# Ledger of designs, part 41: VHH binders against F-box protein At4g00755

Target 1, 377 residues: F-box protein At4g00755, of Arabidopsis thaliana (Mouse-ear cress) (q8lg03)
Amino acid sequence: MDFVNNLDTDTSLSILSCLDDPSDIVRASAVSRSWRQFVVKYSLSKNLCLKLFHQLSNVDHIIETSNDRNGESSEAGSSSLMDTRLLEKEHRAFALLARGCMSSPIESCIADAIRASSTDNYPVESILNTLEKRDRIGRTPSYWSSTGQHKTTVPESLLYKLIGDLCLITEVSIHPFQAYFQRGHPIYSSHYVRFRLGHEKDNSPHYNNSQDKKGEPGKSSIESNYVWTYTSQEFSMAQENRLQSFQLPEPVLCIGGYLLVEFLGRVQTQEMDGQYYICVSHVKVEGRSLAKSFRVENVDDNGKFGLKVLSYNDPKKMEEMDAEAGQDMDAEAGQSQLRNLEQLLNLLHRHPLDVVDYVWPDESDDEYAESEDEAEP
Short names: E, the ipSAE of ESMFold2; O, the ipSAE of ESMFold2 at other seeds; V2, 0.75 times the mean of E and O plus 0.25 times the DockQ between their complexes.

## First folded at step 17 (VHH; framework vhh_8fcz_2)

Design cc3 (from aa1 with Y32H; at its last fold request DockQ between E and O 0.67; V2 from the best seeds 0.00; counts 0 for: pae O 2.5 > 2)
Fold by ESMFold2 at other seeds, look of step 19:
Structure cc3 (fold): chain B 377 residues (1-377), chain A 119 residues (1-119)
Amino acid sequence: as target 1 above (377 residues)
Amino acid sequence: QVQLVESGGGLVQPGGSLRLSCAASGFTFSNHAMNWVRQPPGKGLEWVSGISWSGGTTTYADSVEGRFTIIRDNDKKMVYLQMTSLKTEDTAVYYCARYPDHYGDEYYEGQGTQVTVSS
C-alpha cells in the first residue's frame, strides 16, 4: 500500500522506520517515487547496512562507471547538486549491497587454500586437501595435518582466500579427520575452533607453498601479514568423524576476502611418536559472495577503503544464470537462505533502525503524479 | 591484563563433593571457551573439562565424565566445576584456564585451588 504519497514527512518517516524485515527497506525504494525519495533523503539503506555491519563505516567513497566516478567539481562553486548526487550514489550502492546479502547462498565461499601454520609430511598432507569433501581419493587419504607437538596448548590455523573481497559469511563447517589406517582409528580434532575474517596488509608479500618446519610450535607469518577485523567466539568441536557446522551468531560481512580458521587445544596423540596432532579433511564456508557486484579498493592504514560497484545487475538474476549450469540445487540453497534471513531479522529486532530521533533538514518535497498500476522497475 | 582466580578447594573424604569457582576479568569472557585443568602431586598438568563460549557444549576427560559438571555464568564472568564422587586420584591443584592463540602468551594465570581427597 502507497499511503506515503498522502502523509506528512514525520508520519511517513515513522511508518518506514518501523519496517522490521531488511528486505522491506530495499523494496520501499522500488515501490514509488515518494518512498524512494524518503529512503534516499534519510539514508535508510545506508543506515541499515551500517547497523548490520559496522565495518561499512570504513567506506570512504563509492566508485561507479559514470562520468562522475572521480566525484570532483571545481573547488569554487560546489553546489547542493553534488550533495544530492552523493546521496543517490550511496543509496544505489548500499541498496545493491543489501540485495546481495539477501541472495541465495553458495555451497562454499572459499576460492583458494593459502597456507597452514604447520604441515606434517608437506606437501602430501597440506591445506589444499581440505577443499576436497572426501577423506580419501581412491586409496589415498585426503586431509591436512599439523606437525606434532608434545604440548596441548600449541594452536594451529588454516588460511583461505574467499571468492571476492566482499562476502557475507554465515557458517563455517569443518570435518575433522579420522585416521582409518592407524590402530584405534583415532580422530584428530581440536577442543575448539575460532574464525577470523579480514584483509591483507598493504605491503604483504605474496605467499608461495612455504610453511613452518616440523618442530616449530605453530608459528607462521600469517599473523603479521593480515588484519583481522572480525574474530568469532570459540566453538567446541566434537571428537566425531562428521562435518561439524558452526553457525555464526550474526552474519558477518568480510571486507578483504580472507578467512583464518584457528584450532585451539590438542586432544589426540599419535601412538608412534606420542605427539598431539590436528588433522582436517574438509572445510567449507557458507555465505554470499558479492564479487560480481563489488570490489574493495585501497584499504588504508586506518581501515578506510573504496567500495567499487562493478555491476548494478540483480544478484538473484546472476544466480539464476549460474544455476542453469547446475540442475539440482533447490532444497539445500532454500534451507540456508531461510536460516540467513532468520539471523538477519533477529539482528534487526535487537538493533531497530531509529529514524524517529533523527533531525533532518527541511527540504523541498517534490512529488510527481503517478499511476500506481505501473509495472515494477 | 587477564586475571583468573580459583577458589572452593579443600579437604574431602572419598565419595564427597566440592564446587570450585573461577572469577574472570581482563578479557571479553563471553567470547572464550573456558577449561579446568589440574596438576596432581608430582605429575604434569592434565585437562579436566571444557565449556564453549555460550555454555551450550561441555566436554570432559574420561576420568571425570559422569562425576564432574562444568558450568559458566557469562553475566557474572564465572566458571564452576561441580565435583561429586571424588576419588583419591582427584587430589590436585585445580586451575581455571583458557587456551592461548598465536597472539596470546598465557594458558592459565591463577594460583589454583587445592583439592585433597583422603580418608
Scores: ipSAE 0.618, ipTM 0.884, lowest interface PAE 1.8, mean pLDDT 77
Fold by ESMFold2, look of step 19:
Structure cc3 (fold): chain B 377 residues (1-377), chain A 119 residues (1-119)
Amino acid sequence: as target 1 above (377 residues)
Amino acid sequence: QVQLVESGGGLVQPGGSLRLSCAASGFTFSNHAMNWVRQPPGKGLEWVSGISWSGGTTTYADSVEGRFTIIRDNDKKMVYLQMTSLKTEDTAVYYCARYPDHYGDEYYEGQGTQVTVSS
């Protein structure tokens, strides 16, 4: 029928395995009905998504809720037809997921500030203040403060709920608080910050304000009630009164919608009591929320979960279906499109993302080959 | 199983230079920030310098800024402290260290290496 039908499976897999972007698999599947069936049969969209986001290996099953597709809810008696329906369902879900990860707008992703490991003068200096950009509202300071500690090694943390159960997180930004009302205007940063992404354990209790009393109860709740599937490297924080941005080395897909910000190493004492504090005026998290398209259901103790698709109402998906149907009526144009796609794939192979190595190899490579006994003109 | 081994200390005159080394093992070195701390005679521990996981950001105590340089090599799992313009006040045992978190990662420091700045 087309270019893919004229190639053996191993050659087709080799060509398609060169795609690094899940959206390119979606584009390839729109070329012809035969290409789409090939992508579905060999789970190419799912496997590429798993290559890019290993957290998706924990998807146990796909749940669809579309009411406008009543024919697909009918009982099927064929085992081969049931296998095909499973592969189609997986393809639809992972194709939508790939589109969301590439096309959803990058926005602030914090839905709620949940709990701090400690809070001085609760509730006045609580984590809720970190949602406000400004370090004051009128003449009232706006910041979270830890309790004081005599040891520099006692960490602190802030726990947030993200917008939705699936978020692709790219950057966390933190504004340390400068106590403009204290002599010397000290800045209560930490030496380092680290980020964790994850989900709430089964049977975790609802938040209780009495748990945020000064001391250990907030820390214990954070330690015991959450599972962290991603832990970042430790970034240095400057003792400077500015929003400091920490770009993750790669975007990270958060399953379950929780972020923990950890502060490691205390740097600043308060003059009046000689104790170390950490104070933060603002926390911002940027990424792509998939809340409109997906929900995560029932994360179990092994991290397995159901991926619920809320809607497939996407005008781009309808355009791709119309173009694929028209492709069968114009077979010669379809062969030309396949050749152009193959050329594009070849060009993408020839232009790697890390261009820095090409710029400086002569400066850093001293392959000296001269000898004391040899002087040739 | 975490192990930090300092070396490179010694006796040096004021104004001199010295380079300390720390070899790390038993953990994913490239995920952690690393620090130098010191203990002067008869005093408590004092933070000297820190370096982010990638080596892209370095920080220094006011007393050593401009004189000391912290460097790391993630491939060799090494952290270094290049010290210049040494003063008698820099006399201390120097340790490399890792800060703990909520999940029981302990504060780790090695055996230390003695730096003595004296005529």
Scores: ipSAE 0.587, ipTM 0.874, lowest interface PAE 2.0, mean pLDDT 77
ESMFold2, look of step 17: ipSAE 0.567; ipTM 0.866
ESMFold2 (binder alone), look of step 17: mean pLDDT 88; pTM 0.890
ESMFold2 at other seeds, look of step 17: ipSAE 0.554; ipTM 0.862
ESMFold2, look of step 18: ipSAE 0.564; ipTM 0.865
ESMFold2 (binder alone), look of step 18: mean pLDDT 88; pTM 0.894
ESMFold2 at other seeds, look of step 18: ipSAE 0.583; ipTM 0.872
ESMFold2 (binder alone), look of step 19: mean pLDDT 88; pTM 0.894
ESMFold2, fold request of step 20: ipSAE 0.000, 0.527, 0.334; ipTM 0.108, 0.850, 0.765
ESMFold2 (binder alone), fold request of step 20: mean pLDDT 90, 90, 90; pTM 0.908, 0.908, 0.909
ESMFold2 at other seeds, fold request of step 20: ipSAE 0.419, 0.494, 0.514; ipTM 0.804, 0.839, 0.844

Design cc4 (from aa3 with Y108H; at its last look DockQ between E and O 0.01; V2 from the best seeds 0.00; counts 0 for: pae O 18.6 > 2, placed apart)
Fold by ESMFold2 at other seeds, look of step 17:
Structure cc4 (fold): chain B 377 residues (1-377), chain A 119 residues (1-119)
Amino acid sequence: as target 1 above (377 residues)
Amino acid sequence: QVQLVESGGGLVQPGGSLRLSCAASGFTFSNYAMNWVRQPPGKGLEWVSGISWSGGTTTYADSVEGRFTIIRDNDKKMVYLQMTSLKTEDTAVYYCARYPDHYGDEFHEGQGTQVTVSS
């Protein structure tokens, strides 16, 4: 006989509330109709998700596609019927979310490079170059460079948009740039790196990726436009020309889809000017994206948001369907082609052939544009 | 308020040893990497050693590698610098330090502890 039918409600709650693994809740839901009804009635899937990812307490409501229009537009029924519909909706959404966090494939999660805190030779040595795995495209180097500083204590940051509004992040990887074309082949790393995950305060930011705006004394303009709900510990970076991977102590659910990478403590001076720089050839973020199943809607000032369910198909099955549907063009290859096109546009801006040195700042980015190797994209 | 208090400095002969300590308060110590920096007489600050938030990674300036050891104790909120085989060029005020980040944190250092290496 069913476990739930043989025990009173309080005893069943005590036993099932001890489940800490989403897989155990899914298995309990599949045992019998009585168990499924019990899991739904007492919100066990929702409560487990909230226990694992406290940021989900900011979910204000669940929005479903198509059927949600009919369900919410239905006549106001009795309070018990409305409660049942709400509990079923919550169960479906949080069960799907739990499965996505457990079984969605690990993938690269950066969609766009947004802004750097400073950029030498803008836009040529911009944050966009960090999306490319290679430190060189043909004869042209590919890296982001900070501006120079005489003090080691001036930090830098890179801001990225993730591929979805809801991503479970596990690892960030950074490749410092080795200036193979400079005497001594220096590596422009930092002593430490720190990661922040969060969301934008404003859906239409007016701040462009530029250093021409003087910020408030003691405050960054980027701080005023973003809310960081997670801040990592400070990881040590090696001054080594390799992709360095930083595993987060626990996976982090990012709501709103933004990543800030902070570089702390400058290490390497450039011989020509004696100033400290930080240069990065690649940034990669790995995790489980739930973008095919969910979207985050209407984030308010308190961080509350609507969780829109796009599809109740199994996240693992959705990835398999996309792979077969894209048989002519691999999704990974398609993203690589798009980034190559964006990088080509950046390269055309990096080496303007008509820019004269006396007009440009002392950062000397255009002084080298006349050489045959530098002039050719 | 962030406070860093160094101690353990003194006068030693070349080849001698000292152990510096730093007591930290006013912040979540285990979230931050910690550093030792030094200021030789009449010179600017020089980075000496660093240790990651967990203590799993230590780094050293070339001039002190093999002679100095950085250690942290997150439970006691302490960082230490064990110095051996001291040279006259190690003479400096030593500071325990924390680097700033992009958002509101500032460079933090204590008042320092004097190390003097002299025959």
Scores: ipSAE 0.572, ipTM 0.872, lowest interface PAE 2.2, mean pLDDT 77
Fold by ESMFold2, look of step 18:
Structure cc4 (fold): chain B 377 residues (1-377), chain A 119 residues (1-119)
Amino acid sequence: as target 1 above (377 residues)
Amino acid sequence: QVQLVESGGGLVQPGGSLRLSCAASGFTFSNYAMNWVRQPPGKGLEWVSGISWSGGTTTYADSVEGRFTIIRDNDKKMVYLQMTSLKTEDTAVYYCARYPDHYGDEFHEGQGTQVTVSS
């Protein structure tokens, strides 16, 4: 490793450029000062990250939570010292990013369910139900349903916010819903599914207003408010009541934290109206969240953004710290408890009698009789 | 411009075999699932078979399961439908097709190739 001082620069770059494992670059930078200086000077960590994740070409600058950069640049003032300080800052940030993408835990990456392109019986059969892995809570079915269509070619989509601004997404899993309460127990899957990852355009009142209550199911607010920087291939779905996992061909770094799931091609009609539906009981997104280390700031019109480092703690150490703190509490169990509370609130909106009978068995009729949330005829 | 060109149709007796071909151009073929649909005489379009982007997953309508095999070659940008144990009710114009997404314009299909199963 110390032979760098005895080799010309081109030979050293050729040797070190063959290292395409982030841990090897970090280990090389830790072995000696001359190796670290070489890795920093020639931006080997940044270049590795760009090779692995082309989306990082949109990083315009690195932002640290400390204000030492401004103070240090004022004291030094020289262009050579500022360049060295900038290169060290980039090295720290991109080395951390590379380690996070390799060592952060695989976890569920969905923070919020935002909107479906259509929803039958809103809000009862809304996208929020897809965060629950069970297809029922007590006696109440838990699934999202599209509206009905007479044509098989009308697609649908589900929009989710991910945990944090940077997530390395590896796998999306979809559980189609089987209507166990309908004759024949039909499964309302689609022929295909496709995934898009991206970011929100901006937060101006015009762009983020909920203007589209009646817009086109597939092109409304979603096209107006989001930029999709990654679109997956089209995966086949089976008409089977099981969680179906779709491994991305390579992990994808999502910058900005939004996922769109598209359902292509309707398969199953509902007997009562002869229309095609798509219904989903669960959506799960797995990957490595970098939310504890990074935030994305100031995305401009060209897609350039600032990469803010929140903490330089090692991602593996952060995983071990979180595991020790939450050793007896599974993250999936915690999400299930939150969804149980959300489901209860949703029941109060649409089925007050069922909630009253379950929670308060004294059978008070006052709340039920005056509820406007009950389903029609 | 998306272009799908089917070939390989013809006249065949019941119980016979036939292989249909579809040449694709004008789009990144390996990103899309591909389908065969058919139009029997005097009827609307009927989905026959589909194949995922990689070819790793194939699906079939109940009426053709076990008799038809869909195959794709991403290097050649080709989709095939191997048909065996053909029945008179398989008589139709067969189309190679790509389903629209919610950003797509419409259902894309070729000009079709005629398959006639007749004694």
Scores: ipSAE 0.573, ipTM 0.866, lowest interface PAE 2.0, mean pLDDT 78
ESMFold2, look of step 17: ipSAE 0.524; ipTM 0.845
ESMFold2 (binder alone), look of step 17: mean pLDDT 85; pTM 0.867
ESMFold2 (binder alone), look of step 18: mean pLDDT 84; pTM 0.866
ESMFold2 at other seeds, look of step 18: ipSAE 0.000; ipTM 0.108

Design cc5 (from aa3 with Y32H Y103W; at its last look DockQ between E and O 0.70; V2 from the best seeds 0.00; counts 0 for: pae O 3.5 > 2)
Fold by ESMFold2, look of step 17:
Structure cc5 (fold): chain B 377 residues (1-377), chain A 119 residues (1-119)
Amino acid sequence: as target 1 above (377 residues)
Amino acid sequence: QVQLVESGGGLVQPGGSLRLSCAASGFTFSNHAMNWVRQPPGKGLEWVSGISWSGGTTTYADSVEGRFTIIRDNDKKMVYLQMTSLKTEDTAVYYCARYPDHWGDEFYEGQGTQVTVSS
């Protein structure tokens, strides 16, 4: 009564192509072994992920830590078995990626402040101060300042490293600095902000050079050393002393782990010199980090990279398993009803709702079954 | 090729009204904030008004706030500046402008439209 066994390939593919949520492909693969084999054979997890995040087309190989099962490829007459292992590896990796993009906790994603396009009074007013939420620590003000400019059109930028090589970014928040110690208490915001996400260039210098310091404008331009694969719309920024949040129109998968914040249009002059400045007390970036599950390796000049899987464990599932340790597992006597075509089609047509689906947290069944099938040491 | 074409300027008495238009082409209009800048006779450029990419947020220079209204139509790729209660100090060439995609590129402005406020 397996859904896949009762339908021809074209009909099964048509039904499955109606799935819009990448996690539904993962959940569907747990229904039966025939269904899982179909999802793996036709790369449905990979293709759905590529549909949602076109940057994933730059994955040219997948590396599994400690459990890469490539020993089967040494058999001369087993090319179809090797192809099956490759497709299973892809399925595991992209299923995990889809789950991470939907269920990893939302958190602050900045790991480090790297460089500003300019810095007044370095290092006191450097980009490093933007990591602190408060605009002062005791008597000491905490903010980054650009250098002064007579032209209002000269932009400024702040460059940050994210906490992981793969982060799904949803929101950037910026707190302009109000100079409470200056006459009139001016606010040094900009007219607009724009965000870029990307990675270091493949041939970026691996400097052990002690001359360059974090937060200092460097000898290399930001344009020269980074590739920006995403550039946001231009958001208006208010001249207001508050944290201002800029929601991206849709979540963006950042590959390579770098964020550039660009400030466009200078507004406020400093009374003493009549020049325009931009000053920021805090920058925050929120999203879902995949750092526990993945690393990105060897990003080349064309943006191609290796996707390294660190762990197939889901931290959410670990905590749920601990909470359920006192319950019997044999309450699943009703699992036969999930093979019913009507139930499966209802599950497959799921849309975002307020109600949490009990199947979502239980992707471990797919992982356990996957591990048992072809697991040679 | 990026093009910004301004129109709607003219001669108006103090207290009068004008509406400026800017037709945009050659770029993804809905990604960019749009601005009006002006150049009074014998003076440099000054920023007048701006509107966010979606049109949800507008900003104005202090000298025009309450008198000018910026609006955009992303479907028609148009930006407008509705000017009311015009003063002689508003006399200038008005330009529609956007920021470049890459630093070091030219700030994009149209050819401008003359607004003259005199009695």
Scores: ipSAE 0.470, ipTM 0.826, lowest interface PAE 2.8, mean pLDDT 76
Fold by ESMFold2 at other seeds, look of step 17:
Structure cc5 (fold): chain B 377 residues (1-377), chain A 119 residues (1-119)
Amino acid sequence: as target 1 above (377 residues)
Amino acid sequence: QVQLVESGGGLVQPGGSLRLSCAASGFTFSNHAMNWVRQPPGKGLEWVSGISWSGGTTTYADSVEGRFTIIRDNDKKMVYLQMTSLKTEDTAVYYCARYPDHWGDEFYEGQGTQVTVSS
């Protein structure tokens, strides 16, 4: 049954706008053609995605691959029919993104190690070693080492390329290195770690080599060549030889595919030279890569970009669910529709059907209040 | 403008207690880890204690473990250092500090508060 068709627009919009969970909106659009048309008309999938991931406000157009969606061009005119076609295209893209955030596998998202801010004994102790989980291969130690510093406040960073242009990141894990071959078995970690996610600046080169700007404190090519659209809170690291996991307070959508790991506060000196070092045996990032579904194109000077859809996986799930009972238009049908809407809303919020649990944290009034207290924008 | 204002220092006898306070303003306090560092007479800065952005993880230098407690209040934008069982080697100027958002910015932002432990 077509619940939206039998209710006035204000009532239907009020009921559907209470759906904040992306799986609820996807399920609502699959239950009837009228519900789908309503979700498309009022951009509910797009608005949910924008609420969850503010970085998507920089999407200025959707590009569909002709192999996946052979739809009509929407740029022939500005008629109301052309507006409907544009809204349909946006709905398909953002509905796919919402499904990807729930159903894509959680896995390691690092594709490549690009550069460290410094590297001792290059290339032997380079950032590439952090991709290896083991701290030794045979008798050879496997870790990245910074160069030495006399001051504890000089930071270090490791730069990685993620798998694909769009990744939903939930957790970063760091394994500090314990020099088991040195007297005292020192651990060369840091007091804190901070994470940044972002993209390359226009015309900046892609680097796989950690040594472009080695040895130049305060002149980091990383800051000059990258734009960081997300910077995490500063997490405490323990001086412990174990994989330490840092759950982000909320999932973060990385657009452009770069992760920077910053180490703040040097702790351990090397006995031989008395200088402070930071050494890491492994870095792992976990999340949901949307690389099979999306690509980012045409990033302009303002950070606006085209969102290219490469493939629509499972587009039929939104269209294959049975409609609710009855199509009779009398007063009994109207009351039955209200009961069915109430039941559907309760079912979608209390007992999600055929959906992978989402990981997005809820926002609180205290969290919003602290965001509102910033004096300087 | 970032400001960190320390207070609560003073003269105490060995074995005594003090509570240091730090009022923070001019930045998003709840995003930053906060630290206490100290400078003993004639020596360089020494890290004392740190607390993660949420307050869920605290860390301490070996020399103060078990005697000092770091506390933060994100609602009031305050950091505290509760010091007990004070020793003469704890005599120093104590500073609260945060790491900069950019590598060219300053790490330490206040004048500190003097703690003197002497019989």
Scores: ipSAE 0.416, ipTM 0.794, lowest interface PAE 3.5, mean pLDDT 76
ESMFold2 (binder alone), look of step 17: mean pLDDT 83; pTM 0.847

